# Designs tried in a protein design chat: VHH binders against Rho GTPase-activating protein gacR (gacR). Part 19

Target 1, 191 residues: Rho GTPase-activating protein gacR (gacR), of Dictyostelium discoideum (Social amoeba) (q54xt6r319to509)
Amino acid sequence: MALSTITEREKSDIPMIIDKSIQFLLLEENITQEGIFRVSPNQKQLTDLKNNVNAGYITTLDGIDDAHLISSFVKAFLREMPIPLFTFDLYHSLVDCVINEEKYDCDKIKISNAIVLVLQKLPKPNFLLAKSLISLLWKISTKSSQNKMTTSNLAVTVAPNVLYPKLLDIRSLTNANATIEFIISNFNNIF
Below, E stands for the ipSAE of ESMFold2; O stands for the ipSAE of OpenDDE; V2 stands for 0.75 times the mean of E and O plus 0.25 times the DockQ between their complexes.

## First folded at step 24 (VHH; framework vhh_brivekimig_d4)

Design C3 (at its last look DockQ between E and O 0.77; V2 from the best seeds 0.00; counts 0 for: pae E 6.8 > 2)
Fold by ESMFold2, look of step 24:
Structure C3 (fold): chain B 191 residues (1-191), chain A 118 residues (1-118)
Amino acid sequence: as target 1 above (191 residues)
Amino acid sequence: EVQLVESGGGVVQPGGSLRLSCAASGFTFSKYWMSWVRQAPGKGPEWVSYIDSSGGETFYADSVKGRFTISRDNSKNTLYLQMNSLRPEDTALYYCATDYYTGWMDSSSQGTLVTVSS
């Protein structure tokens, strides 16, 4: 069953299982894990977890202690949402803030302020989930000497799941990666 | 029950100093990042600083870099913010926050008020 069905069953702003997944990943032993969000888990375990969550058999992460499994589950959840986290409607507005940096004199603070204005248009659940996710990614990036995950590495693996237009092309992917990298790097100025 | 109790706020003149404390209980303090967030009247929350779980790495908003120092004592479950060279724009209600709770909205307390005025 689609991950969106889980959200409807809970009648919540942020699905509990994804919120618990992010909380699990925030522990120091997980944010320092080499290759977090990039290393593939056991694919059968990921498929089983997704199926059990979608069927309603799993509502918590009790007994799961595999950061690669949980980070991959988070990416899969985000990819499978009926509307991407940053929505189709805001895709161009967000990307244009970062890609048209000359409009803002290449000033990261001005670019960040423009992004804040766009993000104000997100539905509340999307904003809250985005804040939680980007906060986690930023914290992971501060430990990149240990975990090998820079903001660039995190953007490459995460952006395709959260920021894309209805009609994809190669520029769309490159632009989404740059945009998510900027948002991770400037988390504290944006959220 | 998780509790965060801020203290050390007050009224100071510009250029003055204050040291804020945050006493934490109800969770394993040493496992989590801690942060300071402030909220000026009529404005949204503004991030001030983060410190990792061991105190090994610290991070600051541009507006406070060089003036504020975050620290922690894991043996006392206490977070600190040393605030030097205070300016009127530092006037705000200051909250501590933990990764155990997300952001300032999950804070269990009302913060500590810092007023910088002549």
Scores: ipSAE 0.093, ipTM 0.575, lowest interface PAE 6.8, mean pLDDT 85
Fold by OpenDDE, look of step 24:
Structure C3 (fold): chain B 191 residues (1-191), chain A 118 residues (1-118)
Amino acid sequence: as target 1 above (191 residues)
Amino acid sequence: EVQLVESGGGVVQPGGSLRLSCAASGFTFSKYWMSWVRQAPGKGPEWVSYIDSSGGETFYADSVKGRFTISRDNSKNTLYLQMNSLRPEDTALYYCATDYYTGWMDSSSQGTLVTVSS
């Protein structure tokens, strides 16, 4: 289901279940979990959670106290959307800001500003969800001494789920990783 | 219901100091990151500072580094912003925010006005 369809139905800025998931992950006891967003949970539990959410049986995360399960659920949700979070249309524009950083004299502020202009083209639900997600990832990265998840590690695990073109190749993946890493690292200059 | 009430704003001369406070209620304050955001006239909101749940880590915008200090008292559910060496460009409406609730985006949030003027 498209992101806009979900938010319109729910009359929410972002999908409620994802918002709740992010709020859960933002808790200090969860954000410091080693390997958060990298460690795979029990696959059956993940599948069950996904199915129950999709079927409308689960609308809350009550009783779930597993950061790895919830983070994996978020990744799966993002990946399974018909359009990536950052959309197909903006893939090249976003990647270009980072890959061709010499265009901006390798100035992080200039690059960030360029990214901001690109992100303004996102639908509102996409932008808001991206802001929430990247904020979470940035905060996670600040706890890398505990959770072992650097901006690089997080980019590798999350980028393929949110930033990709219609036609995938190895270069696209590498470029997406670099772009998301930059966006995470410069969250406060971009959002 | 989540409530964030800012206070401590006022008029100060360049080089002066102010201390802002934010009283939080309606959620488990000690489990969430907190932040200060400001909005100058005619400009969009910009983040000023972040602090983790325990207060052990703090982050600042480049524009305020070395001048502002964010802190918190979890026993009092209160967030603070010590602002030193204030500049005219610091003039703005200041809001406190949490990952749990972005009250500063709510039309009901008043913020606290800081005016730096000679």
Scores: ipSAE 0.432, ipTM 0.758, lowest interface PAE 1.5, mean pLDDT 92
ESMFold2 (binder alone), look of step 24: mean pLDDT 81; pTM 0.818

Design C4 (from Z3 with K31R S53N S102T; at its last look DockQ between E and O 0.64; V2 from the best seeds 0.00; counts 0 for: pae E 5.4 > 2)
Fold by ESMFold2, look of step 24:
Structure C4 (fold): chain B 191 residues (1-191), chain A 119 residues (1-119)
Amino acid sequence: as target 1 above (191 residues)
Amino acid sequence: EVQLVESGGGVVQPGGSLRLSCAASGFTFSRYWMSWVRQAPGKGPEWVSYIDNSGGETFYADSVKGRFTISRDNSKNTLYLQMNSLRPEDTALYYCATDYYTLGWMDSSSQGTLVTVSS
């Protein structure tokens, strides 16, 4: 189901379960947690959470205080959407901004401005969810001395879930990683 | 009920200074990052500065680095923006924002505070 269909039915800007997940992860105790977004949770707990959310048995995360479970749930939700967060249509446009940096004199402000123009083409729910997600990842990276999660570490674990073409190959995944790392690092110039 | 009330705007000459305040209520202020955004005439919103929960880390748009200083007083639930060396391009309506709302909402109940920099 398209992200816009979910947000229309919920009358919200972002799917409520993901919005609650991001709000939980934004808490100080969670953004400073070592290995956040990288450490695997108990896989049965993750599978059960995914199944209960998909079946409609739970619509909130009340009573869950496990940051590794919730961050993994966010990644899984994003990966399992029928159209990726940044969409198939914009994959090459976004990757081109970062991979072909000489076009912009290797100037991160010029690259960021080019990315802004591409992101304007996102459906509104996709843009708002991307803004919320990347904001969270950037904030996590500012605490990397405590949580050990750099922008590079975060991109490696998150990019495969949000930015990929319809026909994957190994270079496509590498290019997505570099692109998401740039977007995290330059969040304040892009969003 | 979350409320953010901006104040401290005014008219100043280029090179002047102003200090903006944002009084926050209706949520646990010390748990959330706070930011300043501005909207110049005829432009969309533009991020200015960010500050973490405790005030330990601060971040600035390139256009204001070295001139603006964000700070907070968690005992008074108040966010501040010290603006020095003001330029005409800093003319804008200034808003504070909180991570308590998702970044996908513009808080339309916020009134903002107008800063005008003119000779």
Scores: ipSAE 0.208, ipTM 0.644, lowest interface PAE 5.4, mean pLDDT 85
Fold by OpenDDE, look of step 24:
Structure C4 (fold): chain B 191 residues (1-191), chain A 119 residues (1-119)
Amino acid sequence: as target 1 above (191 residues)
Amino acid sequence: EVQLVESGGGVVQPGGSLRLSCAASGFTFSRYWMSWVRQAPGKGPEWVSYIDNSGGETFYADSVKGRFTISRDNSKNTLYLQMNSLRPEDTALYYCATDYYTLGWMDSSSQGTLVTVSS
């Protein structure tokens, strides 16, 4: 289901279950979990959670106290959308902000400003969800001494789920990782 | 219901100081990161500062580094922003935000506190 369809149906800015998931992951006991967003949970539990959420049986995360399960659920949700979070249309625009050779000598602020202009083209639900997600990832990275998840680690783990073109190749993956890493690292200048 | 009530704003001359407060209720304050954001007239919102749940880690926008200090008292469910060496460009409506509700500061119920820096 498309992100806009979900938000319209729920009359919410972002999917409620994802918002709750992010809130859960922002708790101190969860954000400091080693390998958060990287470690795989029990696959049966993940599948059950996904199915129950999709079927409308689960609308809250009550009773779930597993950061790895919830973070994996968020990744799965993002990847299973028909359009990536940052959309197909903006993939090259975003990547070009970071990878373009002419910008290598540019300061982080200039690159951030360029990204901001691109992100303005996102649908509102996409932008808001991206803001919330990247905020979470940035905060996670600040706790890397505990959770062992640097901006680089997080980018590798999350980028394939949110930023990819219609035609996938190895270069696209590498570029996406670099782009998301930059966006995480410069969250405060971008959002 | 999550409630954030900002106070402490006012009119000050350049170089002056203000201390903002945010009274939080409706959630376990000590479990969540808090932030200050501001919005100047005709401009989009911008983040000012973040603080982790314990107050052990703080983050600042480049524009306010060295001048602003974020702090919290978890026993009082209160967030603070000490603003020193204020500049005209600091003029804005200041909002408190919480990670309990990711979009909470955008809630129409939040009025913010106005800071005006003018000669």
Scores: ipSAE 0.240, ipTM 0.643, lowest interface PAE 1.8, mean pLDDT 90
ESMFold2 (binder alone), look of step 24: mean pLDDT 79; pTM 0.800

## First folded at step 26 (VHH)

Design D1 (from Z3 with V5L V11L P88A L93V M106F S109R S110G; framework vhh_etentamig_d1; at its last look DockQ between E and O 0.54; V2 from the best seeds 0.00; counts 0 for: pae E 4.1 > 2, grease 25 > 24.2)
Fold by OpenDDE, look of step 26:
Structure D1 (fold): chain B 191 residues (1-191), chain A 119 residues (1-119)
Amino acid sequence: as target 1 above (191 residues)
Amino acid sequence: EVQLLESGGGLVQPGGSLRLSCAASGFTFSKYWMSWVRQAPGKGPEWVSYIDSSGGETFYADSVKGRFTISRDNSKNTLYLQMNSLRAEDTAVYYCATDYYSLGWFDSRGQGTLVTVSS
């Protein structure tokens, strides 16, 4: 289901279940979990959660206290959308901001500003969800001494689920990773 | 219901100091990151400072670094912002937020408190 369809139906800025998931993951006890967003949960539990959410049986995360399950659920949700969070249309624009550093003389602020301009083209639900997600990832990265998830690690685990073109190749993946890493690292200058 | 109530704003001269407070209720305050965000007239919101749940880590915008200090008292469910060496450009409504960028779970910020820096 399209992101906009979900938010319209729920009359929310972002999907409620994802917002709840992000709020859960924002808890200090969860952002400090080693390997958060990287460690795979019980696959049956993940499948069950996905199915129940999709079926409308689950609208809350009551009774779930597994950061790995919830983080994996978020990734799966993002990956399974018909259009990636950052959309197909903006993939090259976003990636070009980061990989063509000569255009900005490697100035992080200039690159950030360029990214801001690109992100303004996102649909509102996408932008808001991206903002929330990247905020979470930034916070997680600040706890890398505990959770072992640096911005690089987080980018590798999350980028394939939110930023990819219609035609996938190895370079696309690498560029996406670098782009998401930059966005996480410079969250406060971008959002 | 999540409630955040900012206080401590007022009129100060350049170079002056203010201490803002934010009283939090309706959630487990000690488990969440907190932040200060400000919005000047005619401008968009600007993040000011973040603090982790324990208060052990703090982050600041470049514009306030070295002048502002964020802190928290989890026993009192209160967030603070010590503002020193205030400048005219610091004039804004200051908001307390659990997560300024979280939108749908609960109300992430309060009504704000006005800080005016003027000669």
Scores: ipSAE 0.417, ipTM 0.749, lowest interface PAE 1.7, mean pLDDT 90
Fold by ESMFold2, look of step 26:
Structure D1 (fold): chain B 191 residues (1-191), chain A 119 residues (1-119)
Amino acid sequence: as target 1 above (191 residues)
Amino acid sequence: EVQLLESGGGLVQPGGSLRLSCAASGFTFSKYWMSWVRQAPGKGPEWVSYIDSSGGETFYADSVKGRFTISRDNSKNTLYLQMNSLRAEDTAVYYCATDYYSLGWFDSRGQGTLVTVSS
């Protein structure tokens, strides 16, 4: 059963379990963990967690204290959404802001302002989840001397799950990585 | 229920100083990052500053760097913002906010405190 089934069941803008997952990961002991969002958990544990959430048996994270398991679950949830977090409709608009930077005189503030205008078109639940996710990733990056996760490293592991076109092209992954890296690095100017 | 109460706002002249406070309750204050956000009349909110859970690291918007200092006292569940060299563009309602909520649906911002910088 797809993770989107939980959203329908809860009749809410964003699943409670994903909100609790982000809140768990925001704690200092978790954002300082080496390789957070990159290190893979035990695959059986991840599969079991996904199945239990899909079946409705888990609505809290009680008893789970493994940041690598929870961060991998967040990525899986995002990837399995029927429409990616930043949506298909906005993919090219977002990517163009970052890839075509000469349009903005290579000025990070102008690029950030253009991104703000694009993100205003997101459905409210998508915007709120994106804000929370990117906030978490930015905070993780501020601890990169300890956790070894730079904005570049975080973008590589997270972007494929949240920003992709409906029809892939030659540069889809590279463009998504660069765009998400920019958004993480400039979180405070964008959100 | 998270409760945040901002105080310390007022009318100051350009170049003046104010110290804002935020009293927090309803959550374990020392576990979460805290922030200040401001909203000028007729405008959207603007992030001002962030402080990690222990107070060890602080972050500032470019517009306030060198003039504002965020701090916290975890024994008193209180967040502070020292604002120096105030300018007219700093005029806004200032809110404290907490990372206790990862989403904006349960906005934990307080009622805000008005800072007016004018002669």
Scores: ipSAE 0.318, ipTM 0.706, lowest interface PAE 4.1, mean pLDDT 86
ESMFold2 (binder alone), look of step 26: mean pLDDT 81; pTM 0.826

Design D2 (from Z3, 14 letters changed; framework vhh_7n9e_1; at its last look DockQ between E and O 0.48; V2 from the best seeds 0.00; counts 0 for: pae O 10.9 > 2, grease 24.4 > 24.2)
Fold by OpenDDE, look of step 26:
Structure D2 (fold): chain B 191 residues (1-191), chain A 119 residues (1-119)
Amino acid sequence: as target 1 above (191 residues)
Amino acid sequence: DVQLVESGGGLVQAGGSLRLSCAASGFTFSKYWMYWGRQAPGKGREWVSYIDSSGGETFYASSVKGRFTISRDNAKNTLYLQMNNLKPEDTALYYCATDYYSLGWMDYWGQGTQVTVSS
């Protein structure tokens, strides 16, 4: 289901279940979990959670106290959308900001500003969800001494789920990783 | 409802100090990151400082690092910003913010407190 369809239906800025998931993951006991967004949960539990949410049986995360399960659920949700979070249309524009950073004299502020201009083209739900997600990832990275998840690690695990072209290849993956890593690292200048 | 009320701003001479407070209500304060931001006349809003829920980790903009100190008292549901060695460039409306979500994932901001630093 498209992101806009969900948000329209729920009359919310972002899907409620994802919002709740992000809030859960922001808790100190969860954000500090080693390998958060990287460690795979029980696959059966993940499948069950996904199915139940899709079926409308689960609207809350009550009783679920597994950061790895919830983070994986969020990734799965993002990947399973018909259009990636950052959209197909903006993939090359976003990636170009980072991989051609020489044109900006490697000035992080200039690159960030360029990214901001690109992100303004996102639909509102996408932008808001991206802001929420990247904020979470940035905060996770600040706890890397505990959770072992650097911006690089986080980018590798999350980028393929939110930033990809219609035609996937190894180069596109690498470029996406670098782009998301930059966006995470420069969250404050971008959002 | 989430409420954030800033206080402690005022007029101070360069080199002086101020201590801002932010009273929080309507959510479990101790579970959420808190932020200070500011907006100078004619400029956009910028982040000044971050603090995690426990107060164990703090972050500062380069422009205020070494001069400002963010802290929190979870028992009092209050966020603080100690501002030392203030500069005219620090003149701005200072806002308190939180990650708490009630109606969509958005940052919640207070009304702000004015800080004016004269030369």
Scores: ipSAE 0.006, ipTM 0.242, lowest interface PAE 10.9, mean pLDDT 88
Fold by ESMFold2, look of step 26:
Structure D2 (fold): chain B 191 residues (1-191), chain A 119 residues (1-119)
Amino acid sequence: as target 1 above (191 residues)
Amino acid sequence: DVQLVESGGGLVQAGGSLRLSCAASGFTFSKYWMYWGRQAPGKGREWVSYIDSSGGETFYASSVKGRFTISRDNAKNTLYLQMNNLKPEDTALYYCATDYYSLGWMDYWGQGTQVTVSS
């Protein structure tokens, strides 16, 4: 189901369960947790959570305090959307800003400004979810001495779920990782 | 119910100083990042400064770095912004925000506190 269909039905800016998941993960105890977004949870718990959310049995995160479970749930939600967060239509435009950095004199501000222009084309729900997600990832990266999650580590674990072309090729993962790493590192200039 | 109440604004001459306060309630203040933002007349909202939940790390927009200092007192649930060497360009409505909601500082824009810097 398209992200805009969910947000229209819920009359919300972001799907409610993902919004609450990100808010849970923003707590200091979760931002500082070693391996957040990388460490796998109990897989039965993840499967049960996904099924219960999809069936409407769980509409809140009450009683769930496992950051690895919730971060894995967020990744699974993003991966399972029929159209990736950054959309197929904008994949090449977004990746080209980062991969072809010589076009911008390798200037992070110029690259960030180009990315801003591409992101303006996102549907509103996609933009708001991306802002919320990347804000969280940036904040996690500021605590890498404690949680061991650098911008590079976060990009490797998250990018495959949010930024990929309709037809994959041998460069797709490398390009997505580099692009998401740049976006996390430059959150304040982009959003 | 989250409440953020800004105070400490006013009229000052260029080169002067002001200290803004933000009294917070309705959430566990010490668990969340806090922000200062501002909006000058006819311009969009601009972030000014961030501070993490413990006060251990601070971040500043380039336009204010070296002149402004963000701080917090978690025992008093209060956020501060010390503004030194004020310039006419700093004239704006200043507001605080919290990371309590997932959209960050977008979720709360109170009345703010007006800072006016005369030349």
Scores: ipSAE 0.117, ipTM 0.587, lowest interface PAE 6.6, mean pLDDT 85
ESMFold2 (binder alone), look of step 26: mean pLDDT 84; pTM 0.851

Design D3 (from Z3 with G104D M106F; framework vhh_brivekimig_d4; at its last look DockQ between E and O 0.70; V2 from the best seeds 0.00; counts 0 for: pae E 4.3 > 2)
Fold by ESMFold2, look of step 26:
Structure D3 (fold): chain B 191 residues (1-191), chain A 119 residues (1-119)
Amino acid sequence: as target 1 above (191 residues)
Amino acid sequence: EVQLVESGGGVVQPGGSLRLSCAASGFTFSKYWMSWVRQAPGKGPEWVSYIDSSGGETFYADSVKGRFTISRDNSKNTLYLQMNSLRPEDTALYYCATDYYSLDWFDSSSQGTLVTVSS
């Protein structure tokens, strides 16, 4: 189901369960947790959570205190959307800003400004969810001495779920990882 | 109900200083990151600074580095922005934001305080 359809039904800017998942993960005890977004949860717990959310039995995360479970749930939600968070239409435009850095004199500010222009074309729900997600990932990366999650580590685990073309090729993953790593690292210049 | 109340704005000449305050209520202030954002007339919002929940780490936009200092007093639920060496391009409505919302952008929190830098 398209993200805009979900947000229209819920009368909100971000799907409620994902908004609450990000709020949970933003707490200090969760952003400092070792391996956040990388360590796998108990698979039965993840499957049960996904099923209960999809069936409408769960509207809150009350009683769930496992950051690895919630971060994996966020990744699964993003991966299972019928159109990726950054959309198929903007994939090449966004990747080209980062991969063709010579076009911008290898200047992070110029590259960030180009990315801003591309992101203006996102549907509003996609933009707001992307801002929320990348904000979280950036904050996690500022605590990498404790949690061991650099911008590179976070990009590797997250990018495949949010930035991919309609027809995958051998370079798609490498390009997506580099692009998401840049966006995380430059969150404050882009959003 | 979350409330963020900014104060300390005013009119100042270039090179001057101002100190902004943001009084917070309706959430556990010490658990969340805080930020300052500004919006110049006719422009989109521009982030200015972030501070983590304890005040241990601070982050600044390149346009204000070395001139602005963000700080917080968790015992008073108050966020601050010390602005030195002000320039005409710093003229904007300044507002604070909180990570209590999943979005830390200006429409989540407040009315702002106006800073005008002119000769």
Scores: ipSAE 0.279, ipTM 0.681, lowest interface PAE 4.3, mean pLDDT 85
Fold by OpenDDE, look of step 26:
Structure D3 (fold): chain B 191 residues (1-191), chain A 119 residues (1-119)
Amino acid sequence: as target 1 above (191 residues)
Amino acid sequence: EVQLVESGGGVVQPGGSLRLSCAASGFTFSKYWMSWVRQAPGKGPEWVSYIDSSGGETFYADSVKGRFTISRDNSKNTLYLQMNSLRPEDTALYYCATDYYSLDWFDSSSQGTLVTVSS
């Protein structure tokens, strides 16, 4: 189901279950979990959660207290969307801002501003979800001394789920990682 | 319902100081990061500062670093912004925001608190 379909149906800015997931992960006891967004949870639990959410049986995260499960659920949700969070159309534009940073004198502010212009082309639900997600990832990265998840680590784990082209290759992956890392690191200048 | 009420704004001369407060209700304040953002006349919103849930970590925009101090009192559900060495370019409506809601701070019913720095 498309992101916009979900948000229209729910009359929400972002999918409620994802919002709740992000809120859960924002708790200090969870953002400090070692390997958050990297460590794999129990796969059956993840599958069950996904299935139940998709079936409409679960609309809340009541009773779930596993940061690895919830973070993996968020990744899976994003990856399983028919269109990536940052969309197919904007992939090259976003990546170009970062991999060709010389165009902007390698100035982080100029690069950030260029990214902002690209992100303005996102559908509203995508933009809002991206903002929430990247905010979470930035905050997680600030706790890297505890959770061992740097911006680089987070980018590697999350980028493939939110920023990819229709035709995948190794270069696309590498470029996406760098781009998401930049966006995380410069969250406050971009969003 | 989440409510954020800013206060403490006013008119000050360059080099002056102000202390802003944000009273929070409707959520478990101590569990969430808080932030200050501002919007100057004719300009877009600008983030000012972040603070983690415990107050142990703080972050600042380059434009305010060394001059502003964000803090919080979780027992009072209150967020603070100490602003020193104020400059005319600091003139703006100041808003507090929470991570409790994924809503943009623009969607908040808060009116913010006005800070005017003028000689």
Scores: ipSAE 0.526, ipTM 0.802, lowest interface PAE 1.2, mean pLDDT 92
ESMFold2 (binder alone), look of step 26: mean pLDDT 79; pTM 0.810

